# Miniprotein binders against a7ua95r516to809: the designs that were tried, part 102

Target 1, 294 residues: a7ua95r516to809
Amino acid sequence: ASLSLLSISDLVPDLQFIFFWMSNAIEILYFIQQKSPAYMQTIELMDDKAGSKESLLSATISANEEAMTILEEVIMYTFQQCVYYITKTLYVVLPGLLDCNPFGTEPSSEQCRRAAGVCVCAVCVMPEAVRRVVSVFQTTSDLLQQYQVHSEIQSQMFAYLFFFTNVSLFNQLIDKGPARGWFQRSRVLQIQASVKILLDWAKGAGHNHLAQKFFAKFCSTVTILASPPQQLSQMSWKALCAEHPSLKPVQLHRILTQYQLMAELGPLPIWQPSSEDEAYIYRTVDLLESFENH
Below, E stands for the ipSAE of ESMFold2; O stands for the ipSAE of OpenDDE; V2 stands for 0.75 times the mean of E and O plus 0.25 times the DockQ between their complexes.

## First folded at step 6 (miniprotein)

Design qEc (at its last look DockQ between E and O 0.06; V2 from the best seeds 0.00; counts 0 for: pae O 7.1 > 1.5, pTM O .521 < .8, placed apart)
Fold by OpenDDE base, look of step 6:
Structure qEc (fold): chain B 294 residues (1-294), chain A 87 residues (1-87)
Amino acid sequence: as target 1 above (294 residues)
Amino acid sequence: SDPYLIEFAELLLEAVEKLIERLERELGDPEEAEELLKRAIELMTEALDIARELAKKGLSEELRKRILELLIEALRLMAEALRLARE
């Protein structure tokens, strides 16, 4: 009940504090790592007055190692907390993406409506469900930029968020899709359009490669389901495996079986798994994606 | 102005002050550790003063670097103080 009301906007104050600490800890750590070798070399070049040099060097090494360890712990902890809060908000808004009709006239965002005019920005013309998802990613991007978080950490953050989003959407589509009618071609086309808007945003934000990599399973699933029966019925199991390498044999088999049922297709011998894959299509444990495999 | 660096230095200063108070209570007169922590506080205070003066004029990259150098030196002194307090 309480989680359904949590917007990314409600978490911004807490996230700001966490990003603040994370960014500053990264900057300090990076500075120590860059300066420590030169500092050690300076100590090594000093005149050895009665063994004081070795003692000073040892003490300095120990102090730097301890400081770096503490900073690494802070960075790891703050990163995990950011991911935890952001993924909670994603968990709430992602189901709406699958039910979204992007071809409907949904009202523009309240924020742009308050500015005395119909904002025609790319975000304001998005369907509400898509806009909510994009808002989480945009807020994350804005915070990362605002606090000047190191580019590698930004990339890791988006990699994880895209991974999480893909796993969540894929698992929901595979598990609930048949029952909710998401495998119907008209619904699949809506999902495909919604995901395209998200991918276009990710491209505009500079995360195109990460988005393509981490959304591959969900995109492959949607692509197969969006395919016309006449086209898909001409593709062999081997051809589909080759075209959609992100899908495990059990996943592809499940998608094709549900597609066959939805499209009222008779048995298609060309979709029969190879003898090599036949043992793998029964591995139901591999059907859904795990959140732990990142 | 990098307001975040100033706020970070302030938060670090408060954390160090609390750590000193804790060490004073737990360790009973760690003279050497206390001296290092006092020196760390001095360096952090200097960094804060520089940061505050510069927040009015805009932080140059060089001054940000100088503040970071002071904070790093303070952290090293703190780590050494903690090491000595654990011996």
Scores: ipSAE 0.016, ipTM 0.396, lowest interface PAE 7.1, mean pLDDT 80
Fold by ESMFold2, look of step 6:
Structure qEc (fold): chain B 294 residues (1-294), chain A 87 residues (1-87)
Amino acid sequence: as target 1 above (294 residues)
Amino acid sequence: SDPYLIEFAELLLEAVEKLIERLERELGDPEEAEELLKRAIELMTEALDIARELAKKGLSEELRKRILELLIEALRLMAEALRLARE
C-alpha cells in the first residue's frame, strides 16, 4: 500500500500481513523464554560420561540468545511498521476533532451551550470526524485481537497511539487555536465532548489506564479552558500547577492568557507565575510537544 | 531435552509454512522472500528428521547442536524474508 492512501480500511491487508509476522515471532519468543530454563536444567542433570555437557549447554545458551535477539528485532520492526502506517492515518483524521460539533449542526453559541447542559449520551450524534478516529482505534484493536497479539504488545501499541493523538491535538490547539477561535467557550465544550467520546471508547476497549496517562496534557488543557471563570479565577498559579502537572509553565501560561482574553476578565494578569516558574513562561521552544516519545 | 528442540522446530515450521501461504496469496507470484521461507522449511524439515531419529536412538550432543544450528539459520532466513517482503 502507498502512503498516499491513508484510509485505515485500505491499509488492512498490509496490516494483516505485518501483524501475522509479529504474532508468529511473539509466540516463538515466548516459547523460548518459558521453556529454555527447564531445558537447560535438564542438560545440567544429564549423565556426563563424555564430558560434552558443558559444550552443549554453552551452545544452547548462545543459540537461545541469538534466537531471542532475532525474534525481538522482528517484533520491533513489525511494531514500528504498524505504528508508522496507523499514525499516518491518524495524522490525517485527527485535525477534524477540533472543528467538529458533536452536538449537531446548529452552530449558535446559545444552542451549543444549551446542548452541553443535557446528557450527551441521549442527544449525541457521532460526527464524521470522531467516527474516523474511532475507526482507526477500533480497526487496530480488531487486528490485534484477530492475531492474538500478546497483551503487553497490545498495551504498547495503544500507549503509542494515544501519545501520538495527545501530541497532535495539543499542538494544534495551542498553535492554531487563537486563529481558529478554538478558545471560545462554545468550541471548548464541543472539543471536550468529542474527546469524551474517544475516552469512552478507550474505557470500553480496556485501555482506560493508558488513556488517562497519555491524554493527560490535552485533557488538562481542555479542563482548564472549560472551567467557569469564578472557579478558575480563585485558583493560584501554584494550585493550577499542582492540579495539572503535565503542563509546562510556558504551556499553562499560554492557556491561562487565552482563557483570560476569552472570558474578558480584564487586562491585568490574574495568575502570577511562581518565582521558580517566571523564567520559563516565555520559553517558546517548550510550547509545543515533540512527537518523539518524551 | 528432545521435547524442547522438537517443539521449537515444530513451532517454527508451522509459522514459516503459514507465512509462505499468506505471502503467495497476497502477492500471487513467488518472490525472493518466499524462496528464503522455502529454504527455511528445508532446514526445519531436516531438524525434525534429526530430532525424531535422536528420540529413537538416544542422546547425542552433536546432533542437538546440529538441530540448534538449523533452527537459528531458519530464523535468520525468516527475518530476512520479512525485510524483503516489506521492500
Scores: ipSAE 0.591, ipTM 0.864, lowest interface PAE 1.3, mean pLDDT 82
Fold by ESMFold2-Fast, scan of step 6:
Formats: C-alpha cells, sequence, structure tokens
Structure qEc (fold): chain B 294 residues (1-294), chain A 87 residues (1-87)
C-alpha cells in the first residue's frame, strides 16, 4: 500500500459534489438577499383594491424567511461535511510532520560557501510528509476557487482548518512527544522548519492573518523548545508568559520541563512559576486542547 | 409580470438540474436523492407555468402565493436530497 492511498485526492470527487451543492445554495441565498427587498417594496406600492396586499406581503415575508433558513441549513451542513472529510484526512497526515526531516542535504558541519556563484550550504526541502499536509490545504483552496465560493466562507474554512491543525499538532507533541523523542533539540529544529513551510504556504495563499491567529499555541511551543539555552535561561517565568500569552500555565510548565530533560549542554536553570500561577501549573485537565471551537 | 418570482424559479430550476447531472456523472445513480430532485423540478416547472400565466392575466394574490409555496417546497426537497445523498 502506497502513501498515495491516504491522499486528499481520493476524496476530491466527493468534495467537489459537496462544494458544488454549497455553491448553488450560496448563489440562491445571495439572489434572495439582493432581490427580495425590491420585490417587497413593489408589493407595498400595489393598489390594494381588494385588501389582499397585506395577506400577500405577509406570505412573501414568511416565504423569504423560510427560504433563507433552508438555504442557511444547507450551507452549514455542506460546510460541516467538507470540514469533516478534510480534517479526517489532515488527522492521518499531520503526525508525519512531527517525524520528518525537511533538510534535503545530508547534515554537514560546513558553513555556507559560494563556489562560482553556487551556494553549497544545506537547504530545507519540502519533505513528503509536509507535502501531504500542504496538498490538503492546496486542494481545499483549489476547490473553493473552482466553485467561486465567497471569500468570507473561504476564510471561515481556513480558520477552522488552521484551528484543527494547531490543536492536533499541539496535543500530539505534548502527549506523545516524550515517547517519540520529539523534544530532542535536533527533532525540534526539524519540526520548526516543517512548520515554517506550512506558514509560508499560508502566507502565499493569502491566509497569513488566519495562520498567525490560529497557529499561535503550537508556534509558541516550538519557539520555546527551539530557543538556544543562552537565551531561554535569561528569561523569567513572567517574561515567558508575556511573550507566549496563548499558553496556559500548565502547558508552559510542561514545555519547560521537557526542555530541561532534553538539555544537550548539561543542566539548565529551574524556571519558577509566579506565585499567582503556581496553583494552575498542576491542572492536568487544562493540559491538552479541545477540538471544540469556543 | 413578476420578475422576482420568475427569476427565483428559473435560478432554482437551473441549480437542481445541475445537481441531478452531477449525481448521475460523479456519484453513480443515487436513486432516492434523484427522485426528490426530479420532484423539485416538477414543482418549479409548475411555479414557472403559473408565473407565465400571471404575465398573461395580470396580478393575482392567490397565484403569487401558490408560486411561493411551490418554490419553498422545491427548496425543502433539494435539502432532503442532499441529506440522502450524503447518508
Amino acid sequence: as target 1 above (294 residues)
Amino acid sequence: SDPYLIEFAELLLEAVEKLIERLERELGDPEEAEELLKRAIELMTEALDIARELAKKGLSEELRKRILELLIEALRLMAEALRLARE
């Protein structure tokens, strides 16, 4: 079995149909929103010789409200179905991002050097695991473009996909990272490089603001773990909380504990929680993030 | 002479016809969903026929209400067809 069997491309025909239904519902809803006010005004201006105008106006208001309700339910249902299938695919491919090496050249102790205008430094390459994740996002973008889905709905879709990706990666790193060796410095640097590729894709696709907002927790986690010991040891607990406001005290405490355990340069300083946060560093119920949007 | 109701019925009819074509081409033949969409086409065709009759005979509150009823029922059938196609 090849890894292509796990590809988003296997779901494209089903997703195309759902996007097509959603697009049709949006167009009909748009028609009603744009045209019904003028129609209602036309009814208001009618000559009411038989007293029938009020009855027709009432029936039209009722029908428009019901039509909008039905269309909004169809749009919401199709949106949820797309998100469901896309996130199921993401869930399968995301762990690979934490376990891949984006450095395409074999590790070398050589510094960057030019020979006849050619750089002979190690270069980051998009690993297959990262490419699979990017392919899910790119396919989603392509489908939204193909069916001319309104930009607001497109933004809502990527907001949720980035939210889901952030929660999934954060939870996997915190929960499984110690057993998988993901907190080792070399692995953290690989994870950081892979995440940068995803963020660069999001920026290129016009979703930089959404990516910055919804990846904040995972990015903070990776940034702390990738920090040089010389820099991290100079930061107080309060300074780290201020720099990484997306992290809860229990989450920051766990991250710093893992950093100390994986120290390659020997013993690192012990970070002391503020007295205000001390009660919250042991709230294990708050350690992992919920997939429910609040 | 009711452009809104005619345009609404034509837009909905076009959408449902495209959905039937898509079901036949891409999802195989989901018989139950197609049956509901074909029923929706029947209701919208009736709505268009009534709307065209209004153009000939002038304004009628009763006929306009009938068109609205048919369009809403067609929308309900479309929504139900989606749910069956995705079950």
Scores: ipSAE 0.532, ipTM 0.831, lowest interface PAE 1.6, mean pLDDT 80
ESMFold2 (binder alone), look of step 6: mean pLDDT 73; pTM 0.643

Design qEe
Fold by ESMFold2-Fast, scan of step 6:
Structure qEe (fold): chain B 294 residues (1-294), chain A 85 residues (1-85)
Amino acid sequence: as target 1 above (294 residues)
Amino acid sequence: SDPYLIEFAELLLEAVEKLIERLERELGDPEEAEELLKRAIELMTEALDIARELGDPSEELRKRILELLIEALRLMAEALRLARE
């Protein structure tokens, strides 16, 4: 698939089909949950003229359980398919968020502003890279609303999308950041501003609680890296662990080591791990996050 | 008649009709998926015919309707998976 085929717009027809089926399966499930108790009660109140009332009740319970199992499998399947396509699109656009300048005006956004006069288009207020990420989230929100997917399923969808985004951004920053200059203070401040735009979108969409929960690791990382040297140098390892509980010891140690290097604070370690954490700072298998381990 | 079973069957038929429309419009779905959906329509149509029985439907007929509706759901689920593979 070419890069153009990986845009969210190219996947909308597939996503519409899948969301359509998810919505229908949810509505059928909801129908059974709402209507079957009353129906079963009517069976229980029937005159047992044929002598098989108990058999009908048993068959109805069994049929409802089978229907619920089938529908739950369909809902899970369609949910997983939506997540797959949306996260595949996110994976392509997310690296751009780490390499953009939200403090500057891009030529395209300035042209939009000039051509439109008092332009109110979103592209005029955020970098193109951030706009691409927001567009994926906004399109997802629009589709969930279009097909009237229940709010709890919407929350589960955004919980996973935020989880995926957090893991992707964290892993890219930790793994590739040193080579790409992303740990330089000016770049960290740009990343922090870009992340704030994304978090502001989530708050406006009603997902602030989910964003706080699932972006915790990446937000902690950026917060530490953006801290002034005078302030960060005064904090103990234990205090940093307490303020940033989402970070594993090996992750915190890697972040602080990179911070010390970029801030030119000398070669001697400033932050000493607690005796309890010493063994864990060398567990390189725990450095990068897994998409399977919440 | 049985209002619960009738409403259940009508809900399933509406969903299948809309699904067939989308599959035919896309012209990329496997023919096997359409065949399963058409079979599901046949089962749900039979269920509706039994459920709309003018007399007091027997316990045996109501169990038959449930069997038809569950088989239709199973065929619909299989058709969805085939259409997406």
Scores: ipSAE 0.563, ipTM 0.846, lowest interface PAE 1.1, mean pLDDT 80

Design qEh
Fold by ESMFold2-Fast, scan of step 6:
Structure qEh (fold): chain B 294 residues (1-294), chain A 85 residues (1-85)
Amino acid sequence: as target 1 above (294 residues)
Amino acid sequence: SDPYLIEFAELLLEAVEKLIERLERELGDPEEAEELLKRAIELMTEALDIARELGGDTEELRKRILELLIEALRLMAEALRLARE
């Protein structure tokens, strides 16, 4: 058996089928939610001397509950399948984002190299690694629009994809960062620029609120690591906690410890945890983020 | 006629017909899934015929239509499971 990498393009036919089923189930569910209450009211208002309307009303309520249960299970199943395939593809392409240089241009262009110091376009070039990640999000958005999936479900889909991306990037940076050199300031600035491209895409796609909410942890981490030593050394532990509420005490402590080592600020801890947080800075079970089961 | 039950049956019929068209375009689609969707069409066609011909308030016929629509939904859900496995 050969090793094969599945791109988002390879999954489009399967995703189209799943989104088609999901869209149909949502449409039927919406119909029941919009039309059933009025129908049940017409039954309740029937002049029924024989007492038979209560039997019909009961049957209608039971049928409605059963239909909604079936449709919700179909929607959940199709949602889970889409998320599974999309996140599997994301997981493969996300590590490249931490290693790419968004300030680089195509190496073959002599004119671009000479103009790079003055030309802002050289800085705005999207690296291939970032383009691969954006392609997954854009293809998902295109499929949701093609099959007219309700905006509520679309928001839930991107909420989870941003959540997954945030957890994956944060865990990789914290766990593998020291060995990969990713905590070096120059590398952190490259990571920050790459993440900005993802956030700019999300804003353009109408998902700015979701991106700000679900990327908060990784953005806080990168912001701290990119801070100049003179600025960061003037901030207290409590001030950093207040500015970065998404970070747990053990996570903030780990980030600051790595920053201190990389900035060559000396061997003694500069940032003293508050007495309230002191017990929590060694909770290793809280260091890495867990993925949610949906 | 019962406008709610007619509209419900027509919506399900349209959805199943579109699902069958999609499966028929795919090479290697599960035959069992297609058969379940065809059975769902038969149930919804029966429900639609009863709903359109319904004159006056007939409790038993309205209950029968609801049973047919729910059975059609169950067949559609099972067809999805088979098509994905």
Scores: ipSAE 0.575, ipTM 0.865, lowest interface PAE 1.4, mean pLDDT 81

Design qFa (at its last look DockQ between E and O 0.62; V2 from the best seeds 0.00; counts 0 for: pae O 6.5 > 1.5, pTM O .529 < .8, unsure alone 66.618 < 70)
Fold by ESMFold2, look of step 6:
Structure qFa (fold): chain B 294 residues (1-294), chain A 85 residues (1-85)
Amino acid sequence: as target 1 above (294 residues)
Amino acid sequence: SDPYLIEFAELLLEAVEKLIERLEREGKIDPEEAEELLKRAIELMTEALDIARELGLSEELRKRILELLIEALRLMAEALRLARE
C-alpha cells in the first residue's frame, strides 16, 4: 500500500477496514464493562462443590483486565493508523488553500462589493482547493458516524486533524510565502476567506470549539497580515505579543518584517522587540512548527 | 451452559469472521500471516463455545474457556498489526 495517495477517496477502503476494527473492539470492550460485574456476582452464588469458586473469580478478574488492555491497545492503534492516513492526504491538499482565489476570477474586493457589498466566499460553488480539504474532513466525519465511534474519540481525532492543518498551513506560509507572494495583501485576504470556509465547515459539523483552539497560530498570522497599516504601526511589540500569544518571538518578528515590506513602510524598524525577546527573534530553529505536540 | 461465556465467545467469533471477510476483500494487501492468525483465533473461539454450551460445566472448564478467549483476542490484535504493516 502506497503512503503517497493524493485523494481521500482512494483511502476510504483502508479507513473503513481500520474503523471496522475499532468499532468491533469498542463493542467487545463495552460488553465486558457492562456484563462482567453481574457475571462475577453469579459466580459467587454458584454451588461451590470443589472449593474452587474463589479461583474462578480471580481468573475472571485477571482475564477481564487483560482483555480490556488488549482492546484498548487495538483502539489506540487503529486511531493512530486513521490519523496517519488522513494527515497524509491533508498534507497533499492543504497547500492549495494558499494559492486559490475564493473570490473567483475578479479582484477580491471588487467581487465582494459586486455580490453583496461584502465578502461572499461560499455562495454557490466551493473553490476546488477548499473543496479538497473539506472533502477530507467530511469523509472522516461520515466514517466516524457510520461506524458509531464514540464522540470522545471523534473529538480527539478532529483535534489532531485541526492541529495538523494549522501547523501545515503556518509552516508553508512562513517557509514558502516570500517566494510565492503569499504576503501580499490581496493574497492574505484570499487566504483569510478560504480559511473562513473551513471554519464554517467546522462550526456546522459541531467542532467549532476545537477549530478555535487549534487554528490560533495560523489565524493570528493572517489577522496581523490583514491589519490596516495605520492601526498595526501604532501597536508596540509587547502589545502584539499580548494579543497574539500563540506566536513565538521569531515567528512574530518574521511576520512583521514581511508586513512592513509588503505595506511599503520603509526599511526602518517600526516594532522594537523587548530585551527578553531579542535573544529569540533570530532563532530560526524555532521558526517552523513541529507536527509532534506534547 | 454458561450464558456469559457463550455471549463473549459469540461476539468475538462474529467480529473475527467479519474481519477475515474484510481482509480478503481489501485486495491492496494480502497478509497471509494475518489471515492465519485470525483462522487460528476462530478455532480457539469455536472450541471455547462448544465447551461453554455443555451442561454441568466445572469451574476448571470455565477457566479454560476464559484462557481460550484471551488467547484468541491476542491473536486478533497481532493480526491487525500484521495486516497494517
Scores: ipSAE 0.613, ipTM 0.890, lowest interface PAE 1.2, mean pLDDT 82
Fold by ESMFold2-Fast, scan of step 6:
Structure qFa (fold): chain B 294 residues (1-294), chain A 85 residues (1-85)
Amino acid sequence: as target 1 above (294 residues)
Amino acid sequence: SDPYLIEFAELLLEAVEKLIERLEREGKIDPEEAEELLKRAIELMTEALDIARELGLSEELRKRILELLIEALRLMAEALRLARE
């Protein structure tokens, strides 16, 4: 598949339309929430000459409830559509992150030329694969700002995008890592450096707390795999579980097994699961993460 | 006049007029059916706005305005679903 044709920029016109709908629905909802209470008080202060004041109040309450229900459905629908299109693009570009080398990468004249309006030469030194992922997040941020989407909705969107990215990267590393050589220490350090670029972007965009929360599993995985053998061999199973609470027993066991194979260490006597966890280290159904759970 | 209902109607009109402009442009959607719903919504909101600006607005007319605005909002939501199906 052509990665260029699946870039976020190709979806911008469709996303603009959906963001416009979402922004309008939020604005109308906000209007009702802010102005309706004062209006209700105005009705209560009216002369009730015809005895129809209670009828008008009831009609106003019903109309507000119905409007809010419709608007909330529109906001939910447009939010889900935006997430769908953005994550579809993200899914295509994320695998490249695990295969790229941020060390020794030469910036291309083409990348610097695309940044001519605003010099982003610092970004030009990052691998193209990382740049594509960052571009998806940046374009999303730009659209949310352009359409003045409320910060709460913006946080929810990035929470889901980071959750999706974490699950995608973790699953690919666990599933395809052995065949791709991704568990070699040198490759893990490259992956760690690439992820650092994404986390640095998130921090700069004001989403550091969301990134720390939703990237925890993948970051724990990479941190363990990047550990020197001397350091990691001194840690017990219980100590690793305490340091990396986001990892399930089967996931931690798989990671440590891969680490031992790549480091050509002896059997795993130091990293023996606790008796409590032993039943769960072979639960293959829990190995990969679901896109539906947090 | 009713300032709340006037402002409500004006917000809906502003939103739907901009949506029609986008649909008439280069939309990759089914604009014919969606546009008809949005045009109907404009008619309802225009009627609501005209009533809301009257002096000596009765409780029955205020309830009529609310009915028109809610129906317009329903038509707008239906247009979105058709445009994005």
Scores: ipSAE 0.642, ipTM 0.890, lowest interface PAE 1.1, mean pLDDT 82
Fold by OpenDDE base, look of step 6:
Structure qFa (fold): chain B 294 residues (1-294), chain A 85 residues (1-85)
Amino acid sequence: as target 1 above (294 residues)
Amino acid sequence: SDPYLIEFAELLLEAVEKLIERLEREGKIDPEEAEELLKRAIELMTEALDIARELGLSEELRKRILELLIEALRLMAEALRLARE
């Protein structure tokens, strides 16, 4: 019940706090990493008064190691908390992306309507369901920039968020898609258009490579399902495996089986798995993606 | 004065001060737990900074500065934990 009301805007105050600490801890850690070698070298160059130099050096090394360990723990903890809160928000809004019709005239967001009458910005023309997902990523991006979080940490954050999004969307599509009619061509085209908007946003935000990498499974699934029956029925199992290397044999087999049922196609011998893949298509444990493998 | 220790202590102090100001504005400081830890962290960092600014730092004073900064970091980490609960 309470999760359905959680918006990214409601989490901004908490996220701001966490991002502030994460950024500061990173800055301090980098400072120590950069300055400690020079500091230790200055101690090494001091006149050795009765073995005090070795004691001071040892104490300095130990203190720096301890400080760095504490900072690393803070960074890891704050990173995990950011991911936890952001992924909770994504979990709520992502199902809407599969159900939305991007070709419909949905009203522009309330926020842009208040600032300027008819806002024609890229976000305002987005379907509401897509805009909600993009808003989570945009808010994350804005916070990372606002607190000047190191670029490597930003990349890791988006890598994980895109991974999570791909796993969530893929698993929902594979598990619930047949029952919800998401495998129908008209619905697939809607999903494809919605995902394209998200990918276009990611490209504009400078995350094109990460988006292409981490959305590969979901995009491959949507691409297969969006393919006309006349085209897809001419592609062999081996050709489809080669074209969609991100899909496991069991996943591809499931997609093709559901496609065949939806399109009312008879048995297609060319889609029969190779003898090498035949053992793998029955591994139902590998059908859905895991959140733990990242 | 040790310029590296001074810069480090100043950075830590500024980070903690900004945190306190933020937590106060957000009303997220528990005065019985997180606020007290943060105030103690500021005191330790201020003490460390004052020592670091002294001319002719002995080995013992440098050790004391490092100890104070480490303890301040521990207090900050604990304050962060408590502020999220």
Scores: ipSAE 0.017, ipTM 0.394, lowest interface PAE 6.5, mean pLDDT 81
ESMFold2 (binder alone), look of step 6: mean pLDDT 67; pTM 0.531

